VHH binders against Protein FAM237B (FAM237B). Designs and how they scored, part 4

Target 1, 88 residues: Protein FAM237B (FAM237B), of Homo sapiens (Human) (a0a1b0gvd1)
Amino acid sequence: DFEFQKGVLASISPGITKDIDLQCWKACSLTLIDLKELKIEHNVDAFWNFMLFLQKSQRPGHYNVFLNIAQDFWDMYVDCLLSRSHGM

## First folded at step 1 (VHH)

Design p5 (framework vhh_8pnl_2)
Fold by ESMFold2-Fast, scan of step 1:
Structure p5 (fold): chain B 88 residues (1-88), chain A 121 residues (1-121)
Amino acid sequence: as target 1 above (88 residues)
Amino acid sequence: QGQLVESGGGLVQPGGSLRLSCADAGFTFSDYAMAWYRQAPGKERELVARITSGGSTNYADFVKGRFTISRDNAKSTLYLQMNSLKPEDTAMYYCAVEYDSWLYGDSYDYWGQGTRVTVSA
């Protein structure tokens, strides 16, 4: 569910619920699984289910893994959008 | 509230057997280590058994030879087979996912609600 995936990021950036580029969304999701060496299935749904798990499982005083990955996703997603504005 | 759901607890006589199950509630992270813990009334929570994503197991000395931990990664389910039960095994049994943040060296345990095991004549 794509609306659910956008909702997870909307907690950080309210603007992400507008015109989403699906190719950038999928590419960034899969790239972060590899880059962060996440121990999950290599697909977009698994990534966003894991993000929801991290968000719900945050504890006071512990490193915020959810925010770290969510910020990296947003940065990569914006970079992807800019690259595609140049016809890449 | 718990993201893990334990089941299989109950009342048994000494020498009896039970099989506990723990299912993750819709999350695909089967590559993480999982464990069974227990807590008797008024006592500290203690590790019973642990299993890695690859199937390597560790057991507390007080359950060796009696309990067997296993997992079914295709079903995202953890099991604890308990044989030769003793009154001293009476406790709430908890399932935990051990998330090691290899990004930053932190470790997190995510707990279920527990299932009650009572061993009495």
Scores: ipSAE 0.000, ipTM 0.161, lowest interface PAE 13.4, mean pLDDT 75

Design p6 (framework vhh_8pnl_2)
Fold by ESMFold2-Fast, scan of step 1:
Structure p6 (fold): chain B 88 residues (1-88), chain A 123 residues (1-123)
Amino acid sequence: as target 1 above (88 residues)
Amino acid sequence: QGQLVESGGGLVQPGGSLRLSCADAGFTFSDYAMAWYRQAPGKERELVARITSGGSTNYADFVKGRFTISRDNAKSTLYLQMNSLKPEDTAMYYCAAGEYLPFWYDSSEYDYWGQGTRVTVSA
């Protein structure tokens, strides 16, 4: 559910479009699991549930980890979109 | 309400083998990442092996090639197969469970801990 996933990121990207490039969105989620060496399941649902956990956690540092991963997600997602547009 | 219970510890000679088990007492085992930690007398507790809910494993360098972590979600049980045991493996072994553990976690991140099972490797 993309609405749920967009909601998790709304605090750092309130202007997100309602139209999502499915391939780029899923690819970025799975790539970040590998790049950040996250100790979670390698699937989209696990990634977004993990992001929600970090965002809502009251433990010191968890929100900063959330912000770091969320920013990297957006950078990768935008780069993916630009790559696809340039290929046309 | 859930509690982790370890078993399988004992006394073995160097080069011997043991299989440790950790059973849950009622929480949703399959949703949790699981780990084995150990603590030798007078030392800090250290990570031995970790397994995610989906079965991906990670090992401390000092046990690679000798120990194998596995889980059986149908039986709500975690295992540690310990081969080629050495005197320096002598410790209390603890089972731990935690939800959505990040890459920068330490032992304080785990939600549930067992009481431990003793492993003694004597010459």
Scores: ipSAE 0.000, ipTM 0.159, lowest interface PAE 11.8, mean pLDDT 79

Design s1 (framework vhh_8h63_2)
Fold by ESMFold2-Fast, scan of step 1:
Structure s1 (fold): chain B 88 residues (1-88), chain A 123 residues (1-123)
Amino acid sequence: as target 1 above (88 residues)
Amino acid sequence: ELQLVESGGGLVQAGGSLTVSCAASGFTFSDYAMGWSRQAPGKERELVAGIYSGGSTYYADTVKGRFTISRDNAKNTLYLQMNSLKPEDTAMYYCAAAPSFEDLLNPSEYDYWGQGTQVTVSG
């Protein structure tokens, strides 16, 4: 769910998810999964389910892990947008 | 009318540090995404750092780990702290404001371009 995914980023900075490029978002999701070396087989649904688990977890530290991954995703999304602009 | 005034540029030796500032007026500063872009002679403008109104930041790979962007909403001021400066950092540095962070990634979408402040790194 793309709307849920935008909501994840809005949790770290409200408003930054306006007019997200869906194709860049998909590419960035796969890149983030690879860079975080998660035990996920390039599965974006599994990744976002993991993010939901971390966000809803009441264990100490899980929310901080969630925030760090969400921030990394935002940074990658921004990098993807800039790379595409320079590629055109 | 929206106004941005950059200051703090100058000549610095390679390996040195410099902080540039941008004073904003004419708009609700806290609602805007703010950024620093630079342009060297004969080259395109490059966004080097950006900060959303909520505090999330972006850095170009060329400056990541060396530059720090920050904002003071109470003073309507944007800052860029530049450490470990290299000759390749020599450029006019421009302050920009945009209604969203995504708009900040495209220079054509900026609401305003300041007059810039020159940073020259020798060495």
Scores: ipSAE 0.000, ipTM 0.178, lowest interface PAE 13.3, mean pLDDT 71

Design s10 (framework vhh_8h63_2)
Fold by ESMFold2-Fast, scan of step 1:
Structure s10 (fold): chain B 88 residues (1-88), chain A 123 residues (1-123)
Amino acid sequence: as target 1 above (88 residues)
Amino acid sequence: ELQLVESGGGLVQAGGSLTVSCAASGFTFSDYAMGWSRQAPGKERELVAGIYSGGSTYYADTVKGRFTISRDNAKNTLYLQMNSLKPEDTAMYYCATSYEDYLFGGSEYFDYWGQGTQVTVSG
């Protein structure tokens, strides 16, 4: 669900999400999910469900964890986008 | 109030064994994935083992085959059985809860409420 995934990023950088290229997004999302340091399991649905849970949680600290992961995701997406722009 | 209390650490000789325990309270323990992380002086905290609510486990390559994580949902207790201990296992060990029934590879994605328990392995 691309629109849901864009919504997660909109919490960090709302203005930029409108220009996300779907093909680049899919390629970068797969790279992020494959990184062991980000997630032990490579289940894409579980990752996004976890992000939704953190965003909606009332438990202390959950929103800060959500922001940190979303920021890391955004930073890596930007790096991936730059790499693709340069044909790396 | 959410509380995690680690215990069972101590001084052991290389090749020895220890079991550390974590008593959990203030939340529905059986609904969450749990983990053990450790931190040696001057080093980053690392996740060494994790366990889902349903019992599936993860181990870092550094401890795989030597450490066993387990849980007792009826007692709200998490365990880490450590065998064949090495000097490089010397660290403060922290019990951690995930933010859902999901395990992530980074120690930073876990929530820590306890003071930890010190494990020192002499050579």
Scores: ipSAE 0.014, ipTM 0.250, lowest interface PAE 7.1, mean pLDDT 73

Design s2 (framework vhh_8h63_2)
Fold by ESMFold2-Fast, scan of step 1:
Structure s2 (fold): chain B 88 residues (1-88), chain A 123 residues (1-123)
Amino acid sequence: as target 1 above (88 residues)
Amino acid sequence: ELQLVESGGGLVQAGGSLTVSCAASGFTFSDYAMGWSRQAPGKERELVAGIYSGGSTYYADTVKGRFTISRDNAKNTLYLQMNSLKPEDTAMYYCAADTSWEYLLSPSEYDYWGQGTQVTVSG
């Protein structure tokens, strides 16, 4: 489920279980090539469903892709939050 | 209108360091994601580093740990600090502006490229 997968992502990228700035989430999703290729960048539910798929694959290569996407997303999301808090 | 001008390229020995710069004008620099790409003769252009408006960075595996991208929004300038240079780093280096946060990692989508600055690393 979504809450379970969100919890798994939070263990990799701490803080994701805090209130999500949906505008920053959508903006960051737009910049990830893999998410754009999958056409899920504008939909948080579709993004979590994709993460659920990768997590359930249980293949080392798929899990590494999942970890890389989760970390890349989190880095950009945090940057967006910082930019908004500074009025940039 | 939007202009990007690179500088700082030159000849450097393997193991050395060099900083290239990009002066931007004609747009609100601080609102744009910026990047550095390079192209060696006979090869495709590759994105080596990118920096979002808020300061988060991306690096290609070929340069990760050796190159550092940074920006000075007050001076409308983008920098790439290159350390531990190798002969295979020899290329024309270009800066680019991404008009949104959408295409940072897709250099072929950038419409605004500078003229480039040549970096040559002796072998």
Scores: ipSAE 0.000, ipTM 0.117, lowest interface PAE 16.1, mean pLDDT 64

Design s3 (framework vhh_8h63_2)
Fold by ESMFold2-Fast, scan of step 1:
Structure s3 (fold): chain B 88 residues (1-88), chain A 123 residues (1-123)
Amino acid sequence: as target 1 above (88 residues)
Amino acid sequence: ELQLVESGGGLVQAGGSLTVSCAASGFTFSDYAMGWSRQAPGKERELVAGIYSGGSTYYADTVKGRFTISRDNAKNTLYLQMNSLKPEDTAMYYCAAGYEFWDLTSPSEYDYWGQGTQVTVSG
């Protein structure tokens, strides 16, 4: 649900700078066209600020952008983390 | 507090060129999408150009090929280079800022506006 996704993203985004998390971040962000178009696929801080902006926005279109990025990124990122945890 | 101050407006003859500037303060300029809007007396406000924080641009059909929007993040300044000016370009030109990474094609997407600078094209 939206509140769950919001809480999960908020809890981990400041921590996506450690080696294993950074590798998964880069692998996922490089495949997302939206992040490439915004020039933030290599910038965790820019991504976090963008997501925070979308969460606070009262404009209907911002929710759809947030949801698309959050859903696509989160699924790939979690899959990467699980794969690396089991592979280690 | 966020402040936008336009300058560079004036009187120019048809076919001439003019550059208007917008000095921004009170916010992290590089995080904001910026734009230029114009309004002639009795007309609706028209968004003529926009530029994302990453540098991608938008132009209204009325100005495509004639106007160029650019930004200098080191100077916190936005520019609009206007070439081949027509009497129909006469308007008050407003600088705009939006904490918006998506859909810069509508004036309603911008949260902050300057007080404007007058551009008059004679001829």
Scores: ipSAE 0.000, ipTM 0.137, lowest interface PAE 11.8, mean pLDDT 72

Design s4 (framework vhh_8h63_2)
Fold by ESMFold2-Fast, scan of step 1:
Structure s4 (fold): chain B 88 residues (1-88), chain A 123 residues (1-123)
Amino acid sequence: as target 1 above (88 residues)
Amino acid sequence: ELQLVESGGGLVQAGGSLTVSCAASGFTFSDYAMGWSRQAPGKERELVAGIYSGGSTYYADTVKGRFTISRDNAKNTLYLQMNSLKPEDTAMYYCARESYYDFWSGYYPFDYWGQGTQVTVSG
């Protein structure tokens, strides 16, 4: 299961999930995801791609994951959003 | 409405081959990892193969080297090619779409929306 789950995230942002710990993955709901474990805490492009995936996903629960991450990492999310708004 | 429709099951002799298919509708197929699970009477459901949106695959040890999962995003269809079939492969095969709802269980949660397709291997 772990390799399959890790692969799902890697398909969106190549490389960001390769070092995630299995025990951390099993212990966390997506609502408690730790960006440091995904190696995206300092990668703005990877973070934006992941957030965009969660927003566009029709998977049950992914929008709730998006909301929780957006709340926890609000400054990073707003920075990404504004930087991608042409002329804003 | 989310729908997964399995087809292609049947009776096959040990050592034979069979391909089962799953037609998906009601969601953006290319955004989801998809999988095949199976269940024989009196046994627990087993995830046998998975393919995520980027194309990488997963196989259970019981089927590795014999089964091949593939997807056609243009046709919203998932396939499982089964070779070198054994009587132990006899089961109802279900198409699965991943979710993230049951993360705390330690299992990857999959949605099973179809009624399945029966594969019987004689032998």
Scores: ipSAE 0.000, ipTM 0.112, lowest interface PAE 15.0, mean pLDDT 68

Design s5 (framework vhh_8h63_2)
Fold by ESMFold2-Fast, scan of step 1:
Structure s5 (fold): chain B 88 residues (1-88), chain A 122 residues (1-122)
Amino acid sequence: as target 1 above (88 residues)
Amino acid sequence: ELQLVESGGGLVQAGGSLTVSCAASGFTFSDYAMGWSRQAPGKERELVAGIYSGGSTYYADTVKGRFTISRDNAKNTLYLQMNSLKPEDTAMYYCATEDYFLGYSEYEFDYWGQGTQVTVSG
């Protein structure tokens, strides 16, 4: 997951790297909800769990949406990814 | 379990209006974004309208200004009001449950209904 997400990150935006150690340690269970209404900046754990859900999906469109969201929320995604590499 | 039942389709002359509806059951309707997609023979499915749980709406450019999506959470029913119909609107119309990607994808929905046929002559 972490290694898989690092691979995806490198494919969508090579050359952008941050060594920001943010703590995204709470795991939130996500139900099917309206993503437009989600205050992502207030719930980084939900964001991370949503990204994990997308990468495990077998639906054809889910991977492309994963890429688009990772690109749009680049800084948050990178910060969460770096936090995961350091643990909690 | 989860069930969507579309109705209201039929034959309409170009320039006319029609409303299709979708009765939903088996899930907490008010918590989910809903949408309408359509498919004409030999074409791929197209999402034409979506409505978020909070009431915000999306419309494809092909129908914007002519179609209106709405929901009645007390009745677990989704509606699509279609005005100024064109022959190009002829298709099977499907009610769809939420996809996480409404607004973030080019339209991947789970289609659980059997659809309702809309035919526009002209």
Scores: ipSAE 0.000, ipTM 0.134, lowest interface PAE 10.3, mean pLDDT 66

Design s6 (framework vhh_8h63_2)
Fold by ESMFold2-Fast, scan of step 1:
Structure s6 (fold): chain B 88 residues (1-88), chain A 123 residues (1-123)
Amino acid sequence: as target 1 above (88 residues)
Amino acid sequence: ELQLVESGGGLVQAGGSLTVSCAASGFTFSDYAMGWSRQAPGKERELVAGIYSGGSTYYADTVKGRFTISRDNAKNTLYLQMNSLKPEDTAMYYCAAKRYSLWYNTPSRYDYWGQGTQVTVSG
């Protein structure tokens, strides 16, 4: 669900598109070594489901993990889009 | 300043058990993901277990079912309980820490490391 995924992205930075650039996604996931080792680096749905789990988790620290990952992913993703003259 | 000090290493017979501990100071322990890595002579460092600030755990296939990682936030201490020890478990064991991260299942992604404690398994 694009509207749901856009909502997650908007929690990081308002105004980003709901479309995910798959080349930038793959480039960013390769930089996230732990996602590669978890075998979710090329599975966009698994990544978003995991982010939703962290955001909704009642366990101490999980929300902070969510925020940290969301910010790091956003920064890398935007840098990739800008380097490809994408206008984000 | 963040400090990690390992203890509890020693000599143990194959098939035996041993618990190593890591005392943490200089930071809010509960905010950090913690891990245990090991390095045997002539081998690369391997991350064997990790634990999230919230308690979720990771284990390398080499130790899954035999080792248990746990933490005590009130005591600022990390533990690794090692059961059914094998000679190939002989290594220097290191404690590691990283703040608010999923990046706990590889040695290169941890920010801080202790000095290590030696575990030797005979048999």
Scores: ipSAE 0.007, ipTM 0.169, lowest interface PAE 9.4, mean pLDDT 70

Design s7 (framework vhh_8h63_2)
Fold by ESMFold2-Fast, scan of step 1:
Structure s7 (fold): chain B 88 residues (1-88), chain A 122 residues (1-122)
Amino acid sequence: as target 1 above (88 residues)
Amino acid sequence: ELQLVESGGGLVQAGGSLTVSCAASGFTFSDYAMGWSRQAPGKERELVAGIYSGGSTYYADTVKGRFTISRDNAKNTLYLQMNSLKPEDTAMYYCAAGRLYKPWSYTEFDYWGQGTQVTVSG
């Protein structure tokens, strides 16, 4: 459910979900699951449901697990976009 | 166009508290991510706290658990509540705004204030 996944990230930045590259989105989701050792099946929907749970659990002044994972995801996603722009 | 003016800096004793504020003027304050950076003499600028337009926050490990960032969109104002201050927190504090489509690992802010000095003695 791509529209659901877009909604999760749109909560941290306006317009972040416009012109999304679906290949990079899926590849980065699966890579981040492996890198973070989240013990989630390689299932994009399960990952984004977990991200939504983390986002809904945020409290001001507390450690922000959602934002830390979102930071790593976004770094990989931007790198993927740049690689594709250069035909890499 | 967004303009930022910081206030609330001053001299405090170690262990004390201080709140710095940033008044923004311009049409779209609520659409911007906001942050606080600091710079001590002879050191590089450090992003200490950030808050997205949706309310999600970031804190540097050096201030986590002691500082709290908040925003009041109705008043176009950003706040940084600083508790348990240490001499190492002495710096010029700058507020910043940007339309960030990247996380806080990239310090790509479009607008910056002129800064407010915080000095912690002890």
Scores: ipSAE 0.000, ipTM 0.129, lowest interface PAE 13.9, mean pLDDT 75

Design s8 (framework vhh_8h63_2)
Fold by ESMFold2-Fast, scan of step 1:
Structure s8 (fold): chain B 88 residues (1-88), chain A 121 residues (1-121)
Amino acid sequence: as target 1 above (88 residues)
Amino acid sequence: ELQLVESGGGLVQAGGSLTVSCAASGFTFSDYAMGWSRQAPGKERELVAGIYSGGSTYYADTVKGRFTISRDNAKNTLYLQMNSLKPEDTAMYYCAAEPWYDSLGYEFDYWGQGTQVTVSG
């Protein structure tokens, strides 16, 4: 459920553009071809500005893009955080 | 001129499977987000599945776990594999495309006549 995942992401990553785990961000962005196509895979601020643009857009297609990218990012980012916290 | 031609529809029994295909031409297929939408008589058009140029996918809750979208960039072809079909899946299925790198999103235009899927039960 994306709404659930979005809520969890917000709770664990307050101030996302500044407080995001940069090692996990780099790992996630390098595996997401959509981010590579946008040339923002190494710029966390550009990524979050792009996500905010998609989320705030009144066009349903933009929200679909937001949902898809957010789902992929969420899965990879959380897996990375869990690996680091447990020394995996 | 962007062209999309759907095929593979037909009559299937409830619980059965079917694969529909979309042949694309007139654009750089690998740069486009692709999707499948459906419309039953008297219903709104519904986006059921999408796949981005990078390969990440979206599924509507109504089909999640039953349908699989895939693309073959070498053949400029989009697929939708439909399993565990229900009478409620009966609809005209349309292939759609959008250059998401230009618009930063996808809102699909339907370019073909679609392919009819009928599920009896």
Scores: ipSAE 0.000, ipTM 0.133, lowest interface PAE 12.6, mean pLDDT 70

Design s9 (framework vhh_8h63_2)
Fold by ESMFold2-Fast, scan of step 1:
Structure s9 (fold): chain B 88 residues (1-88), chain A 123 residues (1-123)
Amino acid sequence: as target 1 above (88 residues)
Amino acid sequence: ELQLVESGGGLVQAGGSLTVSCAASGFTFSDYAMGWSRQAPGKERELVAGIYSGGSTYYADTVKGRFTISRDNAKNTLYLQMNSLKPEDTAMYYCAVDSPELWEYLTGNFDYWGQGTQVTVSG
C-alpha cells in the first residue's frame, strides 16, 4: 500500500505527502525493475519488498544501496509528476 | 560449501497450518540475514518473510498476520510458521541467505537457494 511505500522512502524525503500519483508511482517502480535488469517482470510488490529489506538490513552497505535506488526512484517520480501536472 | 535444504512442505486444507524448515550449513549462520521466498507456476517470485542477524523481521502484506519467521542459531535452522493457509499460498517455498549481490536475492537466481519445498493448499 502507498503508506508502506512512502515509509520506505521517508529517509530520502521527509516531505512525502499523502497525495500519491498512482500512475507515476507504478510506472517508476516498473521502470526501475527494468533498469536494474531484475529477472522478475512487472512485479511492483517484489520491488518494494526488496526496498524494505535493504532499508531495514543491518548488513554493511545495504542502506547505501537502498539510498541509491530510492534516489533514482524519487528523481523519476518527480519528473513524471511534473510532466503530468503540465500536460497530462 | 554453502548449502540450504528446505523441508516440511505438503498438502494442507484451506484454513490449516504448516511449518517449513531450512537447514543451513557451510557458513556462520548467526551472522547472516535469512529469508523465505515463494513462487507459484506462471507467477513471479515473492519475498514473503525475512529475519536479519539482529533479529528484526519483515513480512509481505500478503502474509502479514498469518506467517511467522523464526531462527534457531544453535541448530542453524530457519522456520516459517504458516497459519490460516489459503489456496493462493500454494507455491514452491525457497530458503535464502543474504547475498552480496543484491539483484541475486530479489531474483532468486543465486547459489544460496535450496531445492525448495512444495506447499499445496486445497480448498
Scores: ipSAE 0.011, ipTM 0.143, lowest interface PAE 9.0, mean pLDDT 76

Design y1 (framework vhh_7yz9_2)
Fold by ESMFold2-Fast, scan of step 1:
Structure y1 (fold): chain B 88 residues (1-88), chain A 123 residues (1-123)
Amino acid sequence: as target 1 above (88 residues)
Amino acid sequence: QWQLVESGGGLVQAGGSLRLSCTASGFTFGDYAMGWYRQTAGNEREWVAFIYSGGSTTYADSVKGRFTISRDNAKNTVYLQMNSLKPEDTAVYYCARESYYDFWSGYYPFDYWGQGTPVTVSS
């Protein structure tokens, strides 16, 4: 599960704080082309509402856009957290 | 009754091009989004490209910039133009019609598949 894996990683990585999580989320949102095109890269609530919409959509393509964004976001977010936690 | 018939597959050298066609019958073609998927032996079908009824398109990252999906509603046909083909593009390619499920339910989005057309890209 995306949220579960994010929570588990945060619990085992030393030095991860709320500030680091916010910094990593902002870095990821600024680099994802789809989020820039959708103009939601600076709003966490808008991001998650959009992801829920894509996941629940009946339109072909929307589910695959969800999978692509979720995978790219997760990979960048995890990399950011690991890079910052072990840099301390 | 409904039919989707794919054609255009075959053997091609790496760097070559192929154009796949899918002709639909038995439903109002212009009202539906259409997509292309591909499958290699032992793997699940993966999405390649979608084209919506309004003409908007989306592509998998693995084919973006190389493949182009298009449609001709007068001919009830959807196309996949494949350029700069790579050996990893070797697969059976399937045409699919959009499906609509209950609102907020997200399962498999396509309700009808063609028979598939094989594409082999040699090194």
Scores: ipSAE 0.000, ipTM 0.086, lowest interface PAE 17.5, mean pLDDT 65

Design y10 (framework vhh_7yz9_2)
Fold by ESMFold2-Fast, scan of step 1:
Structure y10 (fold): chain B 88 residues (1-88), chain A 120 residues (1-120)
Amino acid sequence: as target 1 above (88 residues)
Amino acid sequence: QWQLVESGGGLVQAGGSLRLSCTASGFTFGDYAMGWYRQTAGNEREWVAFIYSGGSTTYADSVKGRFTISRDNAKNTVYLQMNSLKPEDTAVYYCAAEPFYDLSYEYDYWGQGTPVTVSS
């Protein structure tokens, strides 16, 4: 559910209103976690479900991991979008 | 039966170093993210560091630059190298294993804890 996923993104960084750029999504390599290790490489739905799991988990530390991964992803995703829109 | 056994805790002077170890048995160690947590008297457990099976690491702001988490999958062991210890690091340290990859709500596998006391 794109609207739901977009809502998760907006909770981290306001202002995303465009469709998910699949090339930038696929180009993202998170610093803190390996998407291939999680078996969610190139699977946007699985990634957002994982983020929701971390965000709503009552286990110690999961919310901090959520915040760090979310910021890491957003920084790389936005950098990719800007590079592609400017042809850099 | 699953088991996590911590070792390496003890008394150390401020500015000193300790290396904690946690050895796992009874589950597929390589499939789990491993973490270290700590708890002081009267407070909730707080996360210290995580390491994923591929080697990626994440640290709490209070320990960044001083602590290093690592793992040895052949020995089913996770380590926490603690340098430049401060009295504020005094706590019982707990090892935990968690299968982030399956998005499950199963309980963490936890060790019994190892005490660390830092004196000045």
Scores: ipSAE 0.006, ipTM 0.229, lowest interface PAE 9.4, mean pLDDT 70

Design y11 (framework vhh_7yz9_2)
Fold by ESMFold2-Fast, scan of step 1:
Structure y11 (fold): chain B 88 residues (1-88), chain A 123 residues (1-123)
Amino acid sequence: as target 1 above (88 residues)
Amino acid sequence: QWQLVESGGGLVQAGGSLRLSCTASGFTFGDYAMGWYRQTAGNEREWVAFIYSGGSTTYADSVKGRFTISRDNAKNTVYLQMNSLKPEDTAVYYCAADSPELWEYLTGNYDYWGQGTPVTVSS
């Protein structure tokens, strides 16, 4: 559920109300270096299910992994948005 | 049996550095994600740093910028370089290996744990 996925991202970066550009989101999610290691590259649904699992996990460390991946994703996504808005 | 053997712990002054090592035997080390955890008396084990099989890393906020995790797959070893040590870093440090299977990783099953190496940081 894309709307739920947007809600997850908003919880990571409170006060950021920019629309999620689906094309930038998919591209940025699929270029995260950790996705290849997790064997979920090129599958954004698996990626978001993984993120939701980490966010709700009670295991020590999972939430910190979630926060670090989510922050890296937001940094890459912001760069994608800036590239799109400014063009060449 | 499979095992992880930690080394490099000890006593160090605040502001000093230590390098922890964890050598694996009995499994295909290069396929596993590796992590460092620490535990103080009376508290649960807390995550410190994590390194994926391909070398990507994540860190707890309390150690970010001071600690560096790395691995050498040819030597079946994971390292934790600890710089700018604080008295609050005093703990027993544990090495852990996580399954290469995606399902096992998603469920948080840790296949192997070390016995721990103590680190004491004096003021």
Scores: ipSAE 0.000, ipTM 0.141, lowest interface PAE 11.4, mean pLDDT 69

